# VH-VL binders against a0b8k9r932to1074, part 6

Target 1, 143 residues: a0b8k9r932to1074
Amino acid sequence: NNLPLDGIVFISVRDEDKAEIAEVARRFVNAGLKIIATDGTSGYLRGSGVPAERVRKIYHGSPNVLDYIRRGEVKLIINTPTTKQSVKDGFQIRRSAVDYHVPYITTVQAAKAAAEAIEKALRGELTIKALDEYHREVRYRAL

## First folded at step 22 (VH-VL)

Design c1
Fold by ESMFold2, fold request of step 24:
Structure c1 (fold): chain C 143 residues (1-143), chain A 122 residues (1-122), chain B 107 residues (1-107)
Amino acid sequence: as target 1 above (143 residues)
Amino acid sequence: EVQLVQSGAEVKKPGATVKISCKVSGYTFTDYYMNWVQQAPGKGLEWMGWINPESGETDVAEKFQGRVTITADTSTDTAYMELSSLRSEDTAVYYCATGYFSFDSGYPFDYWGQGTTVTVSS
Amino acid sequence: DIQMTQSPSSLSASVGDRVTITCKASQDITNYLNWYQQKPGKAPKLLIYAASSLQSGVPSRFSGSGSGTDFTFTISSLQPEDIATYYCQQAYDLPLTFGGGTKVEIK
């Protein structure tokens, strides 16, 4: 429910979800969030025109997703069931997310809802800014 | 639908090696880790280790390191657990088990083999 | 390793009784705890995952609760077919570990 309005989103999803998640990730990027992702997910996102930074697998060393989490840079994790993801890596990422209080989402429908919620929050902020800019531009002559 | 079928009971002498098979049907073998669990007579369950059948990567619990080899044959959709230098304390039922991982699920084992009894006697 | 302490080791109850089994983890495992039923001569069967989620096809008389270090498994009305040994299992971190089991018998 209290989803981030800025920072990094880590995305690692199964192949079946990648197409729908790419559209969600585009919404995040348009909202000013940055994407980091594991190999297959980052490749798909880039091929779909979504900027995404590839992160190393945990056993390849630093920096990997655990380093980003521990530095406080990851604000949201999207991870769907692991048909092709290393379960061992999944345990390590999950433990780190719990230890550092990073919220996570495990379904495509929840990811879509998060994107919509973030977009509405930013439109409310943009609407406020637009109103503030209008009042600032309105000139009142002193009589 | 989903089945994990283990090889039959075995009687071995101390010092021998046993290799137990777990043949999978009803799902894509390489998509799920395979786990091995020991249950000594009248005792509880103990996790021995696992394998990722796609990569061949394994982890073995410290108690079993050096004596347990876990392998997978993707051409036959069969996982194997090999226990060497058998002792009487290795007399047990051995299970293969699998499940799916997600942050929400906690990695439960929703499919189990029927178990393989290994008896180590002189 | 995360130790799971399960209580009691055995219990005896009448048909229709409420049965409660507890597990205590040696550290905070959030809600990554599973419950299995094992009938004599059979493989374990998953009943509850993620502390409180009922596996498909499992009767609603079975339930689980708790988080952190303290977990409870309940049979709301014991049936004759519920004679079994019940195990908790943490899935928070490796190695995966099980509680010692609770043997449930009918008086």
Scores: ipSAE 0.521, ipTM 0.807, lowest interface PAE 1.6, mean pLDDT 86
Fold by ESMFold2, last read:
Structure c1 (fold): chain C 143 residues (1-143), chain A 122 residues (1-122), chain B 107 residues (1-107)
Amino acid sequence: as target 1 above (143 residues)
Amino acid sequence: EVQLVQSGAEVKKPGATVKISCKVSGYTFTDYYMNWVQQAPGKGLEWMGWINPESGETDVAEKFQGRVTITADTSTDTAYMELSSLRSEDTAVYYCATGYFSFDSGYPFDYWGQGTTVTVSS
Amino acid sequence: DIQMTQSPSSLSASVGDRVTITCKASQDITNYLNWYQQKPGKAPKLLIYAASSLQSGVPSRFSGSGSGTDFTFTISSLQPEDIATYYCQQAYDLPLTFGGGTKVEIK
């Protein structure tokens, strides 16, 4: 059961997904989660009225997403594929997510399922089906 | 159509330098890292390093550190790998290769150059 | 560095046979494992990525499975055009590393 009910969600998505992800991120914020994002994604989210803290690319130093992951603060990663992401940074973030058991989501569909599951959990309506659907869409190392 | 076209075969003496080119067409050169892979005769594949053509940042595998220089020319969409202080064991086919990174797919190399044979002999 | 141990180093099978090649990683690499086919004088060609995902245009007789440290590549019914050397490659961490290869021949 790795459904994040509090903590930080890291978001870094391709331009085509930003509009839909902004609405998902608003649902996370309404649920009490905090958002951190890379510069392009954080700029879009803030421009859409979603609170999001900018984090630096790893090679620019601290604070970066690895720092948050290593401190146990990041509870969920949303990263849709993009050609604009540094491959080196991608390797480091992915490795850290695996090492620190942070679940990650790679599609808008999975991000929407996560938001729905979190909202149902807050209302006391989480079912085995809803949790199974969330886990089916989320990539993580099984515990 | 994506193509990676490498420069032609080279014959070199020990101690010399070789510079291999890899010209890209069919995608935006600066959007993808370029990798270099060595295959010695009768041997498997060995990753040499990569470059981010947008920033010029490189990483070189420890075995090749100090002898390999990887560069990119964004005006011609061409990557280069230069191997100096050549030894007979550097006789190999050298490939450029690229692929798409994602958390789901890993980093497979779905596009490869045709290979460049370098022969180092006294 | 992550070592990739590929077995067998060579095999010979008849047309129509099921062929199985294994690849073992020296540490857990989740599913970040790719399979390539290389014919003599040619560049490698990607067949399978992320352990089990079939690359576009690759025949369905090719498949992959596994996670963690143990991975399997299968040709369900060997065809004459499948004569090649097959390589696994981990893409979990740097440096990227390949298995030693498996040469597949037809009896």
Scores: ipSAE 0.547, ipTM 0.812, lowest interface PAE 1.5, mean pLDDT 88
Fold by OpenDDE, fold request of step 24:
Structure c1 (fold): chain C 143 residues (1-143), chain A 122 residues (1-122), chain B 107 residues (1-107)
Amino acid sequence: as target 1 above (143 residues)
Amino acid sequence: EVQLVQSGAEVKKPGATVKISCKVSGYTFTDYYMNWVQQAPGKGLEWMGWINPESGETDVAEKFQGRVTITADTSTDTAYMELSSLRSEDTAVYYCATGYFSFDSGYPFDYWGQGTTVTVSS
Amino acid sequence: DIQMTQSPSSLSASVGDRVTITCKASQDITNYLNWYQQKPGKAPKLLIYAASSLQSGVPSRFSGSGSGTDFTFTISSLQPEDIATYYCQQAYDLPLTFGGGTKVEIK
């Protein structure tokens, strides 16, 4: 469960969280991470000036988020609960996250903690506290 | 208040087809998947499949594939489960159920219909 | 498919007794187990979700615990109104699957 310092972050969040997550995503991009997101989320991010690649829904075929996860490219998932996402896709993404040991975050607060930890790590200022906060908030199954 | 109201009891002969309805109220029908669960007399619960009312996409358990058709009418907020080629072992109570999916909470069935009894007898 | 093995299939206890039901999954389903209560002639009712979270409005005498493949449902003090069949359900993967159920009766 290492702090992602490169790779792809997959983001799918509810409308109410998009504004705050846009700021988090911006921090990720500035840190060198790439953002892929569902249609609604990616649209909002791009509209906010944050580069975000739209990823297909799983039932629309490949390439989709599962492909990126299976390739080991997705290093973090941010998914806040929403009724607008496919439940089936959610099941598959969640399972893949576990199978491929990809940590996931489900709250805006946790997302912010992750961004801060990443930024500190890149500056060589990572503290035990920052890392603990990240690990406390992120969901991860080592299996 | 969320309510799932199912159609009434059915009595069918072997080989016939039954179609059960589940009308919802108290929430946006298209926001949640609708599940169907079978319970034979004195037996446990068995998931049959679900539908995304918004897209119409369905997933049916292998045991029921080929005989079960799940549909949704967004104009009436009603989900349907049709079971064809009925057999005696299809005699059961059928439930519609829905819930909220999240990475943290999983997928619990928060709301259930009252159940529909289907009796298959020659 | 994920098999859910529930035990015991039935039990009889006295009012006030501690009742324990176990559910074993054929694979690791950490966090994604639900417990339902079904009274005779009624639809199942959600009691516990995410292995240990108490559903709103459910009495505190009901609880769930466990991780990995082994889970436990507990009634701390059995009440007469708790006569029912209880089911575990995994929501980790499709198809969704239930345990065989545990019929709880009062002596």
Scores: ipSAE 0.833, ipTM 0.930, lowest interface PAE 0.6, mean pLDDT 94
Fold by OpenDDE, last read:
Structure c1 (fold): chain C 143 residues (1-143), chain A 122 residues (1-122), chain B 107 residues (1-107)
Amino acid sequence: as target 1 above (143 residues)
Amino acid sequence: EVQLVQSGAEVKKPGATVKISCKVSGYTFTDYYMNWVQQAPGKGLEWMGWINPESGETDVAEKFQGRVTITADTSTDTAYMELSSLRSEDTAVYYCATGYFSFDSGYPFDYWGQGTTVTVSS
Amino acid sequence: DIQMTQSPSSLSASVGDRVTITCKASQDITNYLNWYQQKPGKAPKLLIYAASSLQSGVPSRFSGSGSGTDFTFTISSLQPEDIATYYCQQAYDLPLTFGGGTKVEIK
């Protein structure tokens, strides 16, 4: 998949990753991407000064993250393992990511690599190394 | 140490209801879904459903819809599976199981109860 | 529902033999396949998750591979204590489904 230079990034991360992900999210926002996140994650991001729209849990109805994915608006998913998320929602989001070929990141390191690649791309400084690092870390199902 | 301890063997008549418990220790009960798995004698494993102990939300496999009720008591860290309108075909060992969910690891059942034998006989 | 077809249903091999079990999914479930070992009278035990990741504490003679719809479980050198029934399980989508199992015995 291509490096997302616009659109929405969905973020749902465990508590211990939120601080680092907040910085990554800030970089995404500065790059022109929009952040939507689960309740806990969005709250943390906003508290850290990063604009992030709270998205409904899937079992709470629409609009939820699946709606954004199905509309092709979500270009990247950041989801680090957490016990504070609905497993059922996780199944559905993961399935949708695959079905709609939305790349997803599961580590802070990969998230940082994505931010770096995006920033370089915007500056016209994208290197093969940066892109390779992104593609090495990001997960997605090819067509 | 994580432990899932299930209630003892049950002998029931057809048409009766059985309720099996699964008490957990060694981890935060509400942090993980609890699954129930059926295994008929000499047969394979079949997922029955699960519960989110925190919210109480459940999913039940189509095969068991209408007959299975899964509940959780957060005050005692105990999950329950109730199977009604028992039939001879419900004779089986029932397991509770839980595990970690992640986009990378999937959803493996890391921990299992010891199983509860339910015998349905006239 | 995703159907999991496991083969063979049973096999008998000698100690030290390489044992291979196959699991086929009715659709692409890349990465989300688990393998369990179940000994008589005992609960299943997780051996492999995410198709190829060895569960902590599990002997290295056990391994898993595969992607898409075809997956393989391998015991590099069968040991007497490996007598059991092995199951694959998909966790790609609900409902969760298991293979039919493979009973492994020693000659």
Scores: ipSAE 0.838, ipTM 0.932, lowest interface PAE 0.6, mean pLDDT 94
Fold by OpenDDE, fold request of step 24:
Structure c1 (fold): chain C 143 residues (1-143), chain A 122 residues (1-122), chain B 107 residues (1-107)
Amino acid sequence: as target 1 above (143 residues)
Amino acid sequence: EVQLVQSGAEVKKPGATVKISCKVSGYTFTDYYMNWVQQAPGKGLEWMGWINPESGETDVAEKFQGRVTITADTSTDTAYMELSSLRSEDTAVYYCATGYFSFDSGYPFDYWGQGTTVTVSS
Amino acid sequence: DIQMTQSPSSLSASVGDRVTITCKASQDITNYLNWYQQKPGKAPKLLIYAASSLQSGVPSRFSGSGSGTDFTFTISSLQPEDIATYYCQQAYDLPLTFGGGTKVEIK
């Protein structure tokens, strides 16, 4: 439930969210975070000038997002509902997020709140409001 | 309107093989996994496995491994479930089912076929 | 595998009664529980998803609650058309598993 100030953010979002998420991802990168994403998402991000490393689908083998999660490198997951994502991969990513205590975001609004909080934190301007908004939007539960 | 229409009832002898179909309409077949669920007479529901129609990847529950083959024909928007080495215990209604996956809503089965009755008797 | 224990296995109540069914998971499955209604000779129908979200088109007398391992399905006012067997299902992990079902009858 901690605000990620470094590490990797994994992003996999539906087509309609990619434009807004690209801006969020840009803010993450500028803040010093690294982006990894599924093929479709990473392609869009790179096409928008946002550095994003493509990570293979889980059923295509390693290395994949689960490897990054298990290493403790993924600090935040952004996943909006999409039919383009493997359901099985989704199950595994979701489970791993819980097992390794990685917060996940499922809406563009929540993603924006996260970016705002991170930027403020890095500038030493973190407010109670920004932090509360982040905590209200992220999903996290202990196993 | 989304519809899952399954093939008709089957009567088989022990040791035989049955293959039932599930034809979909009203949505893009390859966008959603297709699940198969078994329900023995007077019993509960049991997940058998699923297929990703786009990639062809399948998962089968341990109980049915080695006997169940799930396939999909994207040209006809039809999923298939083949059960071999039939036993009397395989007498049941079999359903195809699909739904939406998300981190928020989980994975509910929003749509179901009408079911296919398979009777295995000597 | 995650085991789902559903109770009671059957119940009989009067029209207008409040009906409660419980489902217990062998591990924490917070948020990822579905409830289905199955009428005789018919396929199951989704009523509740994500533990407490009402499926579109489903009457408001149906509801779900709970988290962790303990979940509850409620019919606030039982109607004649509610005669059916109800099942819980976890979608937290594979394999997907169902409760044993609760047969609901009317006196």
Scores: ipSAE 0.828, ipTM 0.928, lowest interface PAE 0.6, mean pLDDT 94

Design c1
Fold by OpenDDE, last read:
Structure c1 (fold): chain C 143 residues (1-143), chain A 122 residues (1-122), chain B 107 residues (1-107)
Amino acid sequence: as target 1 above (143 residues)
Amino acid sequence: EVQLVQSGAEVKKPGATVKISCKVSGYTFTDYYMNWVQQAPGKGLEWMGWINPESGETDVAEKFQGRVTITADTSTDTAYMELSSLRSEDTAVYYCATGYFSFDSGYPFDYWGQGTTVTVSS
Amino acid sequence: DIQMTQSPSSLSASVGDRVTITCKASQDITNYLNWYQQKPGKAPKLLIYAASSLQSGVPSRFSGSGSGTDFTFTISSLQPEDIATYYCQQAYDLPLTFGGGTKVEIK
């Protein structure tokens, strides 16, 4: 099951998505997940009252998101297209997500579906429908 | 409308240095990496490297390391590619190119300059 | 580096013919393949991204498919204006690499 019930969610989203993602992130935190995020994203989340640890850009050294991924701590990545993100970092994060089998979400809709599924799962109310919706929205490569 | 306009053709002697410019318009220069691509006559496309105009950080393909310098001037929205120690095999058309990155769409080169022909001959 | 092997190197077909070009990657690059069209004396033009997504403004006769290491570019009905060299490109990992190209001409 690729649905994260604990661990860290890495979030890096475009400005237009931050408001909605803040609510999703709040749901993740309330569910027991931890949030790490890029500078702009983490700042917004904290400003919205959502705990989010700022993670270094990869080219600024360690520890960065790759370290968390490689340690198996990042269980989900939310990354909506943004021009504020380093393309090189994006390449590396994307590659690492595949290499370490970390699912990633690229839309607000998918993020909301994930939050719903996680909440249901933690309450023991996970349905096939909710899980299917999650899997349809989440990108994951086995290899 | 996005436009990438490159500098004109260059004729150089072996050992010389050439610097090509790529001026952009129609978008925020610092928001997108600028790539450089080489195409020798009758040959395919070869990625040379890129620059993050915002930070100035560059990556250069191994083949060109030590000879290529990529820079960006944010005050003029212009990227540069400098190739030193020119050889006859450097005779080619050089393109600047940029595009959008995303986990879903990958990294396609949506926009290209018109190309700059560099001829290296003794 | 990821090697991209493109085939054929060249082909000649008639107007209206279905044209197929293949690109093989040296490793799994699922989803991160682009196709470009380059007409003589012009810069390349993006036609397909993410293996199968049609770039805006590109005619529907162009398409891409495939996953893993094997990818296909198709022109469903070759038109005179399609005379060009076509290139695949992987954007899965650095350095970015291109296929050798396929020169398409009309009989």
Scores: ipSAE 0.823, ipTM 0.925, lowest interface PAE 0.6, mean pLDDT 94
Fold by OpenDDE, look of step 22:
Structure c1 (fold): chain C 143 residues (1-143), chain A 122 residues (1-122), chain B 107 residues (1-107)
Amino acid sequence: as target 1 above (143 residues)
Amino acid sequence: EVQLVQSGAEVKKPGATVKISCKVSGYTFTDYYMNWVQQAPGKGLEWMGWINPESGETDVAEKFQGRVTITADTSTDTAYMELSSLRSEDTAVYYCATGYFSFDSGYPFDYWGQGTTVTVSS
Amino acid sequence: DIQMTQSPSSLSASVGDRVTITCKASQDITNYLNWYQQKPGKAPKLLIYAASSLQSGVPSRFSGSGSGTDFTFTISSLQPEDIATYYCQQAYDLPLTFGGGTKVEIK
C-alpha cells in the first residue's frame, strides 16, 4: 500500500504551485501526516499557517531528506519541477525514492488527488475510483 | 531563443592546458546546470562533468578528475571547461550542454553548443 | 557506473525501411533514457526523452519504448535526412553515461 496514512511527506515545489500545495499540505497535516520541506517551500507553508519542518539540502549535510527516506519515515514525496532545485539533490532524492519504494508526485493535481484519497481512507470511504485516480497520478517503481 | 555558443578551435602541445568557453543566451544562466561532453574523433559521447552556475558546485567524471576544472561566470553568462596535462587522446570535440531536470522526464540535454575542436599534437 | 550497451554499432537500410536500435542498461533505469541524433559535424540533437516522449518538433516517425534495462529506438520509415549516428543516454544516476552509438546509413 503506497497510500500514506501516517508518516512524513516531503514537499519541494516551484513558486507558482506553493499556494495550491499549501492547501494540500494543510489537508495532510489535518489527516495526521507530518510535513518536511525545503527552505522556500517550508517558509511559504509556515507563512500560510501550515506546520512544516525545514529540512537541509543534501549538500549541507545531515540530517537531510535522504536520512528521513532511509529511515523509512518519508512516505510520500511531492516535487513539482523547479529551476531553483539542486539537480544533484534531485538525482539523489529520486534514486532514494526508488530504492526505498517511496512514491512521488510531480503535479498539483496529483497532490490534490492524494489528499482526497487519504482523507477518504481515514473515513473509511475509500472507493476504487479514488484509488484509481490516486494511482494514476502517483509515480512508483515496483521491484 | 536559447543559444549556447562555444569558443573556437584549439591546437595544443602535449602537457599544455586548454580552456574553452560556452556563452549562453535566451535563458537565465543560473537556472540550469551546464554539462560538458567529450567526443573523440569517430567515437561516442562521454560525459565529463557539470557545474551549478548558481552555487559553483561541480561534479567531474572519475576519468577526468584531477585534470578538468569547470567554472562559471555569472556576470557574463559563460561556463568554462579547462583541461590540463593534455594528451593526444584528448584530441576531440567538446560540447557544452544543458537541460531541464524533473522527476518525470529525467535529465535530457535539450540544448547543445556547436562544439569546440581541440587538437593535441607534437 | 551504469553501462549502456547499444546495438547494432552500425546498420544500412533502404529509404522507407523500419529501423530499430536497442540499448541495454546494466541496471534498471526505467523512464530515464534519452535518445539523440547526431549528424556529421553537428552537435547531438535530442529526439526522445523519458524513454518514450517525443521531443517537440521531432517527426513522428521517431519513437522510443522500453523499461527496466531494455530500450528500443525506432524509425518507422527511414528518410534520407535520417542519416546520422544515434545515441542512447541514461539519466538515472551519476555519472551520466551514453551508449556506444549506432551509425545509420542508406543503401
Scores: ipSAE 0.735, ipTM 0.892, lowest interface PAE 0.7, mean pLDDT 93

